# VH-VL binders against q06338: the designs that were tried, part 5

Target 1, 247 residues: q06338
Amino acid sequence: ENEEEQNGEEEIVNIDFDFFGGNPEVDFHALKNLLRQLFGPQESTRIQLSSLADLILGSPTTTIKTDGKESDPYCFLSFVDFKANHLSDYVKYLQKVDMRLSTFFKTMIDSGNKNCALVLSERLINMPPEVVPPLYKITLEDVATALGDDKHYDFYIIVTRKYEVNFDTDDDTDSGKRNKNKDERSKKRVKADEVDYFHEEDRFFEKYAKIHFESEAKKGVISSYMILDHEGLVKSIDELETEISTW
Below, E stands for the ipSAE of ESMFold2; O stands for the ipSAE of OpenDDE; V2 stands for 0.75 times the mean of E and O plus 0.25 times the DockQ between their complexes.

## First folded at step 4 (VH-VL; framework fv_cixutumumab)

Design s3 (at its last look DockQ between E and O 0.05; V2 from the best seeds 0.00; counts 0 for: placed apart)
Fold by ESMFold2, look of step 5:
Structure s3 (fold): chain C 247 residues (1-247), chain A 123 residues (1-123), chain B 108 residues (1-108)
Amino acid sequence: as target 1 above (247 residues)
Amino acid sequence: EVQLVQSGAEVKKPGSSVKVSCKASGGTFSSYAISWVRQAPGQGLEWMGMIIPIFGTANYAQKFQGRVTITADKSTSTAYMELSSLRSEDTAVYYCAREETYYYGSGSYMDVWGKGTTVTVSS
Amino acid sequence: SSELTQDPAVSVALGQTVRITCQGDSLRSYYATWYQQKPGQAPILVIYGKNNRPSGIPDRFSGSSSGNTASLTITGAQAEDEADYYCNSRDSSGYHVVFGGGTKLTVL
């Protein structure tokens, strides 16, 4: 499929969203499930998700819930400090993904004055992208409080996922008899490949990323890895908010 | 097609410095990782350090810490390696290489190499 | 120890199979990459990842790994395969690059 339907906007009328901090008494298992969704079945086997959920619950984290503070979150965003956690399983995973991440991490360790956050965010499919700008604004305020004196991280490591549409849709269509009166056929069945986003904010993060690389597609899913500086993160969220206002 | 073009051979006296250039053509220079690797006559390959030009800082091998400076100029797509306090054992061919696309769990992957710059340090 | 160890030399008869090994503790975490170098030339990549060949490398070259050991195998060795072979990976921290000492392959 090119894009998923925009059922999220229709459901905004039906759902009232509440923002909470991470709740260690409640959120652990739901966060593990959201992390499994974020990383997918292949990457999830390479990460100790329980350990990562614990890091999230000890970090500036915002959740979105619809059934009160004791219910499971439908969405989260977390900023995990790199230097405090540079020996964690998650950092070891990122080092194995690409040596540029290892080199970047080493330069952060060797720098006395620079640090980065490991950014993790995921939401259920029916959560609309309109929640993203306030989600980031609230959580960045929590980061500033945790770091003190309105400080922020210098860089952000974002891991996310995208999907490849043409393979599944076109293969299923091509298995049946053709009943099209349009000239959409070619001498070869090759169509332009299309990749689309699970997270609309990623369109903007990619625009401002200092480094962006992706995995091969596996069953139509692509893992995407980005490094942004603070200016790029802020611009990404501002542009997303502006884009949303045109909807 | 990415190519790395290095500066010409140099002859230096002990105690001096040398700066070798590595100009990249064909590709996005600022997000590459550029490594410097040397090879003394009849010896093996020795990694010196690397830089990701868009971030502007370098990761150095412990042996060369304090003596080597690796920099990049994004406007000219050129990386530099400067080695100071030269000794006769620094006589080597100095290569630049681009670290390439990685696979999960990959070590180091240098697909594109410069032709090398011979530096001779003689008494 | 992040050092990679290779035998300094091996020989193979024309048309026979040879295996060049690389050992190090970091190979449990990071795959080795293999380079071929002929006299007076820069190294060229022959195997990356576990067993991927760049374009232009004959399919007689293959790679494998087990535990702390990686191997480069050449089946049906040819005269042009005579060269030095280096394995390359990261140290145990994952931050630094390391090379093995190299193996000189002689084709008889």
Scores: ipSAE 0.702, ipTM 0.866, lowest interface PAE 1.5, mean pLDDT 86
Fold by OpenDDE, look of step 5:
Structure s3 (fold): chain C 247 residues (1-247), chain A 123 residues (1-123), chain B 108 residues (1-108)
Amino acid sequence: as target 1 above (247 residues)
Amino acid sequence: EVQLVQSGAEVKKPGSSVKVSCKASGGTFSSYAISWVRQAPGQGLEWMGMIIPIFGTANYAQKFQGRVTITADKSTSTAYMELSSLRSEDTAVYYCAREETYYYGSGSYMDVWGKGTTVTVSS
Amino acid sequence: SSELTQDPAVSVALGQTVRITCQGDSLRSYYATWYQQKPGQAPILVIYGKNNRPSGIPDRFSGSSSGNTASLTITGAQAEDEADYYCNSRDSSGYHVVFGGGTKLTVL
């Protein structure tokens, strides 16, 4: 089909991004969809997404919408209090993901005086990263209000994803021919497939992370886990903002 | 001082199950991990698994997966290890130990040990 | 499977220095922990981390690590130091704990 080059006037659709607090009555379904995107098809089956969405909507959460407060969010950021929700399904899930997370959680419980936020954030792929610094700043302000006395969390646990750039999904070649030839499977050193970030901010988070570990790539996706202190988080956002200003 | 008190010696038949208890006293039970380690006669220490009572999450050594169940009752400050389908090779002293983690998971140590529970599996 | 290996037996003369070594790939990523065990007793923690001694452990006990190895050193061995010594660490996955085979220390 010759897509006629409709010289359509690039209507610069000035998409205004508006920031809203999480709305349990409006955002629930969209949030679940974004969570499915965040965790992917495999991990999402291991998580009670409805309960997680409820948890998020009961926590300091900022959403970005384009069609008013009653529309579906295209982005969200949430800081879920670990101590308050240490028995949640999500925390149990994280504990099972990696012992390092379990150990860290234990350390937080043992310390008594330290607190951490479980950070969940996802956005549509076409969302500009320029929204990220304001998103975090607004949410941090909400947290300060929620915790009282302009307090902040000591630590932040970020769950995110990376992807392998050259992951050929050649799923389709069904063709059956069992040709026998034993030829020398040249160990093509799978060139260290270039890994890239779904979220640009993760570059900065990783830089300042106190703990960082990744899963093995599954279908071209790598799960990434980071633990940052408050200073590291702030620095990450500041550097991101600076970088954005150079664009 | 934190102490771990284990249940008494058990004599079991092959194919049966044994459940050993470990009660903590003198401290906060829920914030600590409890590990189970066994030692066969004249053999070394073998890690079986652990539980973090506050989370209710247990993990197991691969060797015992599907055969061992570790649980904890926070209300009684008691951890349990149940081993099923017992064999003669399961004859050992079973220890519970309090496990602490440090350096954000870079290591762990067991600083408080029970006295051990002797389990004998004999036909 | 992440395995820790130890010499099954070592000897040291009274007042001399002995080093017990533990080797395993997991030690590249995780610290070793050392336990002393005497016959009929539960293990006792003696060294953990870089070189941490619990209260009650004599200063003659020290720990070190290099590459995929960890070592327990007893400087000035005493008769009461005769025991089995076990190293442990997390396995390579970090999810499980593994023990070495143990080293029987004889003080001559």
Scores: ipSAE 0.279, ipTM 0.722, lowest interface PAE 1.8, mean pLDDT 89
Fold by ESMFold2-Fast, scan of step 4:
Structure s3 (fold): chain C 247 residues (1-247), chain A 123 residues (1-123), chain B 108 residues (1-108)
Amino acid sequence: as target 1 above (247 residues)
Amino acid sequence: EVQLVQSGAEVKKPGSSVKVSCKASGGTFSSYAISWVRQAPGQGLEWMGMIIPIFGTANYAQKFQGRVTITADKSTSTAYMELSSLRSEDTAVYYCAREETYYYGSGSYMDVWGKGTTVTVSS
Amino acid sequence: SSELTQDPAVSVALGQTVRITCQGDSLRSYYATWYQQKPGQAPILVIYGKNNRPSGIPDRFSGSSSGNTASLTITGAQAEDEADYYCNSRDSSGYHVVFGGGTKLTVL
């Protein structure tokens, strides 16, 4: 039972979280809702979310729930195999994002021994970051089982979002001669602008990313795209776990 | 500002190889991609391939696969294009160009170009 | 062969509007990018994405796209606009860059 209106950090922190594998019989619609949250209203129209939810449910996936395995997930993490799904709608979306992503994907396709995972993760805003390190560790163990005991992906494509802390909620409609006043206000916003993370782990992913690029802000939300190698992914999660231990 | 500086003109015999360099100055070399584009005398632009320096791997146009090798040296901020088994039809100006800027749905976006390297293949 | 088709030549009278077109199936999926090239010079970027101009490119240049066709429009053509214009995009796979054959613009 996912609800964006969860209003207390204390309410979530004091609940027992259980980890489950993706359940095609139960999780489909909840995953689509979390994907709409991850991509936002504009980007979501560029992706066939039902097809993407099916890819997730056919891939190593971990969900977090509080009311047993038949309830709706509050969180998911999935590693979708790129080579097995390189003709998917989601890969077509990523090719349209940037030519560097497309070039990187071609390198994976042409390689006999290298592969990457498409990483998809989202959770309710008030979920504690303490769930993240075990979430990644469990799901990476499932990946190793799927690929073979000593195997992992060489690279990981992470898509996430950030927000402008001081986003101006004023009407976005620009009426005639007000443009000059809007430009002046925009300059003041730029001086005061601060960007923050929806997901705490993204600070570390960004630090270790080999390629990182971002969209322009749309209604205060920025889309962020990263390529990490396996070492960078592991280091990111380890550093997050270390930081959490100091809290 | 980013600039791309290319190596000087080359005259080669058929069957030999040529290696053209493209040195980047300004900005972080590993953060952008470098394309190679050629133009035969009086003809149009032709894409040969692209490299992302941080990965050291390149993506090639089908026509040039097996004959072209694109490499990069991050320590000197230099990309290289080597074309082997040269023939007279390879006589052209060879350009390098940078690609970095994000724009959803763009096919390709080459914002900074080198001035070109003339390669002449004749016996 | 190129997957993108351009007319080889077009002419426009000084001060008038000209439209240069680029056609190909991949343009249904990817926006064209436009470059200007003058004799003996490297190309320069004029339009990228749907209709964005780099710093230094005059307002008279604009881009548009519909279906399998992309267009570069020059409003109020000037003598210095005389050049070859190239579109590029991707091939049908989305993995390779392709250029149109180029259009020579003559300003009369």
Scores: ipSAE 0.713, ipTM 0.869, lowest interface PAE 1.3, mean pLDDT 86
ESMFold2 (binder alone), look of step 5: mean pLDDT 89; pTM 0.933

Design s4
Fold by ESMFold2-Fast, scan of step 4:
Structure s4 (fold): chain C 247 residues (1-247), chain A 123 residues (1-123), chain B 108 residues (1-108)
Amino acid sequence: as target 1 above (247 residues)
Amino acid sequence: EVQLVQSGAEVKKPGSSVKVSCKASGGTFSSYAISWVRQAPGQGLEWMGGIIPIFGTADYAQKFQGRVTITADKSTSTAYMELSSLRSEDTAVYYCAREETYYYGSGSYMDVWGKGTTVTVSS
Amino acid sequence: SSELTQDPAVSVALGQTVRITCQGDSLRSYYATWYQQKPGQAPILVIYGKNNRPSGIPDRFSGSSSGNTASLTITGAQAEDEADYYCNSRDSSGYHVVFGGGTKLTVL
């Protein structure tokens, strides 16, 4: 809506967002909560979130806060080095999601000159998407510093989630009230027109992904997994920035 | 639907190399894994390695490391398996197969298979 | 470790039930996939993802899994079910595919 667009602009103008590196003293629990949100309640039980939060805090990471270094983050982005962490619980989780990820990871391990980052990012729902391009740019600069000489990763593994907009089918009756013909037509229409992204950048990541696969919807939530090369990642962020400039 | 068409039978001498092709028709080729599986006469199935063509990178079973090379040409939708330093023990039928995934923990499964290429290594 | 073990041979009388088993530590983490192979032919997918059948596979074929063991069950075996049956899964590293040694099923 136009009113929501105008309110978004006012919110961005009036709120002082600050970018910080990861802070182990205060960020651990907030990161763990954001990770639980990213993966959802089902998938988060398959991952050792405390270990993953530690990996994030030991990796190039940027958080967004409004009340200084000691406050809770509203948003984070991290590039976790795959090769340094290939025995981690999170990589073990990803290997079980899809054989193509397992095969891809083995080829990365065997390669002397190819590298890969595990991308982890989440934000509270009220965060404006305008923070995303600078978030990625700052964190990629930190990556270049860590790898040396303006280097970057060759590939990026992005995990995210999508939702079915009208997943509110009445299932609390004991009589089996659902009409089969109505249910079939509703499902087809909903699937075609009513899947949406929690994060605007994911539309562009999906567009430029080399490989993209999704889970079945579980209670209206779909897990989405993507492999991008560096060119695809940069194009995704640049295209998002361009779209935002028209808002 | 995808079909996999393999190259014809080969007779090779010990110490030589063989390169078997597997051409996909219909459906998406580049984003699926293509595996190579061999079967010696009267023996079981043995996985040699696989490739995801869009990445151009392959993974190999430890037994074949250094002797097998798996490649793909996305423009022709063709995967290749080259086995070097051939021995009589390499006499087998070589299959290519497309890997699909199901869901978390289900692993992958090979839903489409080529008809096989017989390679005979003899003096 | 990463290997999958199958009995080399089993027999079943026509119309009776037979169970083919596959054992390995990787099966604690991944469901087995089952293939049927008749002489001179490529393998055919029979069961994937614990107990799913591709189109064209009769409902007499079913899969089950518990701990480190996966099973293929054929209820009411038919003559055309005589074949070699292979399980596969991922090895303990999660990177490589491994096949069981195969089970030759004789129906008669």
Scores: ipSAE 0.012, ipTM 0.564, lowest interface PAE 8.0, mean pLDDT 83

Design s5
Fold by ESMFold2-Fast, scan of step 4:
Structure s5 (fold): chain C 247 residues (1-247), chain A 123 residues (1-123), chain B 108 residues (1-108)
Amino acid sequence: as target 1 above (247 residues)
Amino acid sequence: EVQLVQSGAEVKKPGSSVKVSCKASGGTFSSYAISWVRQAPGQGLEWMGGIIPIFGTANYAQKFQGRVTITADKSTSTAYMELSSLRSEDTAVYYCAREETYYYGSGSYMDVWGKGTTVTVSS
Amino acid sequence: SSELTQDPAVSVALGQTVRITCQGDSLRDYYATWYQQKPGQAPILVIYGKNNRPSGIPDRFSGSSSGNTASLTITGAQAEDEADYYCNSRDSSGYHVVFGGGTKLTVL
C-alpha cells in the first residue's frame, strides 16, 4: 500500500554516527546479519559465516553505530590479512569463485614481500554515502598501525553486490484478467543488462580495478568481485570524497 | 577470435635453458591467466605453471618449482616460459593456453591454445 | 591426494554410448574440464563447468559429476571421435592445475 510506502520515506535528520572498533562481545550476530545481506541467501550457504565474523573481529575493523559502543552496528568495514588466514574457509570460497583469484593468492603466498587484504564491508540500506570516506580512512590508519606505520597492503580483494534495475518480481501465473477493482499497475519487465550499485564507492572501485568479475543475477542481485592495488583503492576513495563534496 | 602464437621449434643441449614465447592477438591479455602445459612424446598433458600478466607474478607446479620461470610483457601481449638445466626428459611439445572464467566451482578451463612449440634436448 | 585418475584406454562400437571417467578428491570441490586431442594437434575444449559445450562441439558430448568422479559421455559415437581425452581440474589446495593421465578412445 501507499501508506506503508510513505512510512519508509521519512527523512532522517541530525543522526549522530559514531565510529568504533570491532567489539567481539556485542558485534558478532549483527556482523553475521550484515554478511548475509552482502552475500545473499545463495552465496551465504557456501560460506561459514560464523568463522568469517570471527575473522573480521580479529582484524582491523571499524563499525558505525548511533546508540553508543554497546549497540548493534549499522555498518562495518574490515581488512582481513590474506597470508595470516590463507587456510580459512573464506579463502577456500574465493578460490572456488574464480581460478584467477586462486592463482593470485598463490602468487601472494610465494612472494616474500607482497600481501593482500580481504575487504569486507556492508551497511544498512539507509546509511548515507558520506560515511564511506572516513570509514576507509580510519580503518586504513588501523591497518598501518598493525603493519608497522605507513605500511599498507599491495592489493585488496573487494566483494560487493549490485542489482538489476526495475526488476519484475511478480509471476504472471494466473491466466486471466487482473482484478478490476484495483488501480491499474504497470508491471515492467527487467532489462537483463541494466544494473545499479548498492554501494556508491563501487563505481570508483570498478574504474581502478585490475580484475573485475561478476556472478549471474540471482533474484535480481549480482555478486561482484574486484582486485585493486593500493593506489587504486586510495584514488577510489578520494574521488568518492570529491564527488560527495559537490552534493 | 583470440589467438595464441608460439615461437618456433628449438634444439638444445643438456644443461642449457630454453625460452618459449606466446603472443596473444585479439581480446584482452593482461587480466586473463596464461598457462603453460607440456607433453612429452607419447605422454599425457602436464601443467607447468601460469601467470596473470597484470600482477606480474607466476604460479608454478611443484615439480617445476626452481627450474621454470614464467613472465609476461604487457606492452607486446607476450608470455614467456623459460626452463633451465635441460635434460633429455624435457623433450616435449610446450603449449600456452588462456584460462577462461566459469563462476564458482570452476576447475582449469582453457579455451584457447597455442599450436605448440617442439623442444628437443639432445647431444 | 589431488591426482586425477583416468583409465588409459576404452573402446566403443560405432553408434554406441561410451563413458570416460575421471576420479580425484578435488572433484568434490571443483568441476572437471574435458579436452579432446588428435595426433599432432593441440587439445580442444569439449566440456567445461558442470555440462557446458563450446560452440562447434556436437550435442552427443555431455558431462556429469558426482562426488569424487566426473564423466564425459559420448552418445552415438562417430569415427571422428577417436582421440585422446583428458580431464583437468584444480588440486585439493585449489592453487594448481592437474590433468588426468588421458584416455585413448578407439571407435570400432
Scores: ipSAE 0.527, ipTM 0.771, lowest interface PAE 2.8, mean pLDDT 85

Design t1
Fold by ESMFold2-Fast, scan of step 4:
Structure t1 (fold): chain C 247 residues (1-247), chain A 123 residues (1-123), chain B 108 residues (1-108)
Amino acid sequence: as target 1 above (247 residues)
Amino acid sequence: EVQLVQSGAEVKKPGSSVKVSCKASGGTFSSYAISWVRQAPGQGLEWMGGIIPIFGTANYAQKFQGRVTITADKSTSTAYMELSSLRSEDTAVYYCAREETYYYDSSGYMDVWGKGTTVTVSS
Amino acid sequence: SSELTQDPAVSVALGQTVRITCQGDSLRSYYATWYQQKPGQAPILVIYGKNNRPSGIPDRFSGSSSGNTASLTITGAQAEDEADYYCNSRDSSGYHVVFGGGTKLTVL
């Protein structure tokens, strides 16, 4: 239990953020930088990030800023309409990632009344997770306005990233022992190569995802892809908000 | 070990329909894509379509759109392929296969195949 | 209409190297997947992605790709390698699976 006592209340950082719609005159370069962060160096070379930033600025999008609507955003969330943009470079990228996405997208195209959103979100490291529930609620309200009263997408394609946490299990700066075959080495020692989330909401998205797959790790970073239905997306955000309220 | 077990051979008259089943056992059914591939006697493999059971969403090759219906029942872990308006050219072995993806630039791959269902269309 | 083209037949002497090719515009965008089929049997996956072998497939099988062409190479062909070999890829839309016509390999 002494180890559990280290899990005290997290310090709440009082940072004053404001929420804005996408600003095509100001946000383009900051969005490209956040997208480069989201996809990482390898995946970023497979996507035309300028075209994707343009899609974001033409879609329901919310940014978070500290110095008015003409300053650089620290965070964004966007719901890009799939059917309107099915010939885009980003959709071509997703088709190459997994055939299940291709099969799913073709079903959406052939459907007269079903559609999905391509969800893109990233924020600067150390932004408080408390901004996430209001971010999604505001942006989903903008989606409802764009699609018509009480309407939403049927499905959501979420692309995110995770990282490997490399723990050193051996503080053995003093040993240097020559014997490589000791009896104690017959016991299994688990190295704590743990995976952790850049985005806390992803734990809940994974819980409700209908499909979830991941890339192999590259320089400690894993690309993660999920398909959620609307109910799953809403439940994910509600559960995150509930957890945050207990902090 | 995941296995796909297909229904038995069928003999059908021209103009009728056939419904072939593919039951999955020993693994996850709902979140994988299940493809249907046929092979006429002495001919090559031909993809007909696929389904993702958890969504109930099917994707058809253009040649078969309007004649083929692919469905899935997740409660019985069974996928179905129904082909209507049968003609002699539809005589073939029909395979179901589970589709997996390696990731990026991959065409995808079918790692588990059923043993095939022979459908003969004759008067 | 991006069909995949394979030569219908190829022969190789026992212990020698053979290269089976698959050609189509979609191969510029997607790596080919290769299957082996013996008479009366369902196909078996042999190579997927750039050059990956499933468990149980011998290391004499390898894949390569350049431009619009994908190749399956069997180094030191064995009698049991005699079979039909099929490649698959995606059509030009990326939405549909397409197969090559198949290549019958005869081991002499």
Scores: ipSAE 0.388, ipTM 0.719, lowest interface PAE 4.2, mean pLDDT 85

Design t10
Fold by ESMFold2-Fast, scan of step 4:
Structure t10 (fold): chain C 247 residues (1-247), chain A 123 residues (1-123), chain B 108 residues (1-108)
Amino acid sequence: as target 1 above (247 residues)
Amino acid sequence: EVQLVQSGAEVKKPGSSVKVSCKASGGTFSDYAISWVRQAPGQGLEWMGGIIPIFGTANYAQKFQGRVTITADKSTSTAYMELSSLRSEDTAVYYCARVETYYYGSGSYMDVWGKGTTVTVSS
Amino acid sequence: SSELTQDPAVSVALGQTVRITCQGDSLRSYYATWYQQKPGQAPILVIYGKNNRPSGIPDRFSGSSSGNTASLTITGAQAEDEADYYCNSRDSSGYHVVFGGGTKLTVL
């Protein structure tokens, strides 16, 4: 490995990260870029990303920055209120993803007193996972402040992504073999040891998820969707924090 | 092979109710939604409603709203469909089916079907 | 007056290609799913998504979609393909499932 790569990695690990609320004066374009990363190029065309960024900035949101409140965020986490935004473009997108999601949302609407948060989070690839437990704890405190009386959501819809470890991009760009390779892959079972996580916390979210489903891989990337209850979310964060304490 | 096993044929009088069961075997119950689909003699397939057993959440087609109740018992891995105020036009084969969603265009599909339960409503 | 419209019947000669169509506004948002049903049997899944086949479904079956129309194509029809074919999709709300009226395929 060359020394420039080592120096860059050390700079990321050894810098102080500060937590901030969403800043509508500064954060819009950076959030939109992180959302494009989260959803990937194809799914991003199915979502009105500017509207989603506005939705995030109107919701309990925590960002991580190194150069004060006016700088670009490296990371965000947002809890978007489902009922307040049930007619949004993003909810319409989620209803199309899976019938279980659309049925679940109908239950939230019909219940009168149950609600869920739409969880959106993404970070630059070199961000340390040690930032994740405080990120969730701060944002959950902001939710309790916004809802009042130490209140929380009943459920959380988490959207994330995973990757195929041995994906070959060149195979995907071969026009003559493209359809044949896709047909073959649709029949194959992807084992856990052939797939890896972009976000370490997802290992714990999957453990406590009441519902978990995934897309077919597109260029080696898999979209992953989970529904957790509040107890499951808290346990996931606590177990991640315990794991990190052993490092 | 994973299976959905349905209860046996029923003969009912007009105005009564019928409750059909669908037992999942082979580890399908907790991971999937269950739909109920009926087919009258010589007619097409008609979706009645579905349930997510984990949540106990059901939704119903407009035509059956108020007459159909779909429930699930997690301990026995069994979904139920109860249809009340039976009429002769409710004579049909009633199927349960496991539902998955195809992502990247969001189609729903039913990959595992029960063999069907014949319900005959006669005076 | 269905959200998804299918022709009631279609015929194809043995070994020839047939296309069965499903039309509805919900197909602009959702892929159609195709099922085969033979007399006295439960339906079986044939095509899901744009063009995916479950294990055990012959490669002569394929799907396509454009605008508000989805098609099931059988290339080189066999005698055993004689059956009723149904499409389904979600309705415009995303909360409900709707079926087409079905197409009876006769292999001559």
Scores: ipSAE 0.007, ipTM 0.517, lowest interface PAE 10.2, mean pLDDT 82

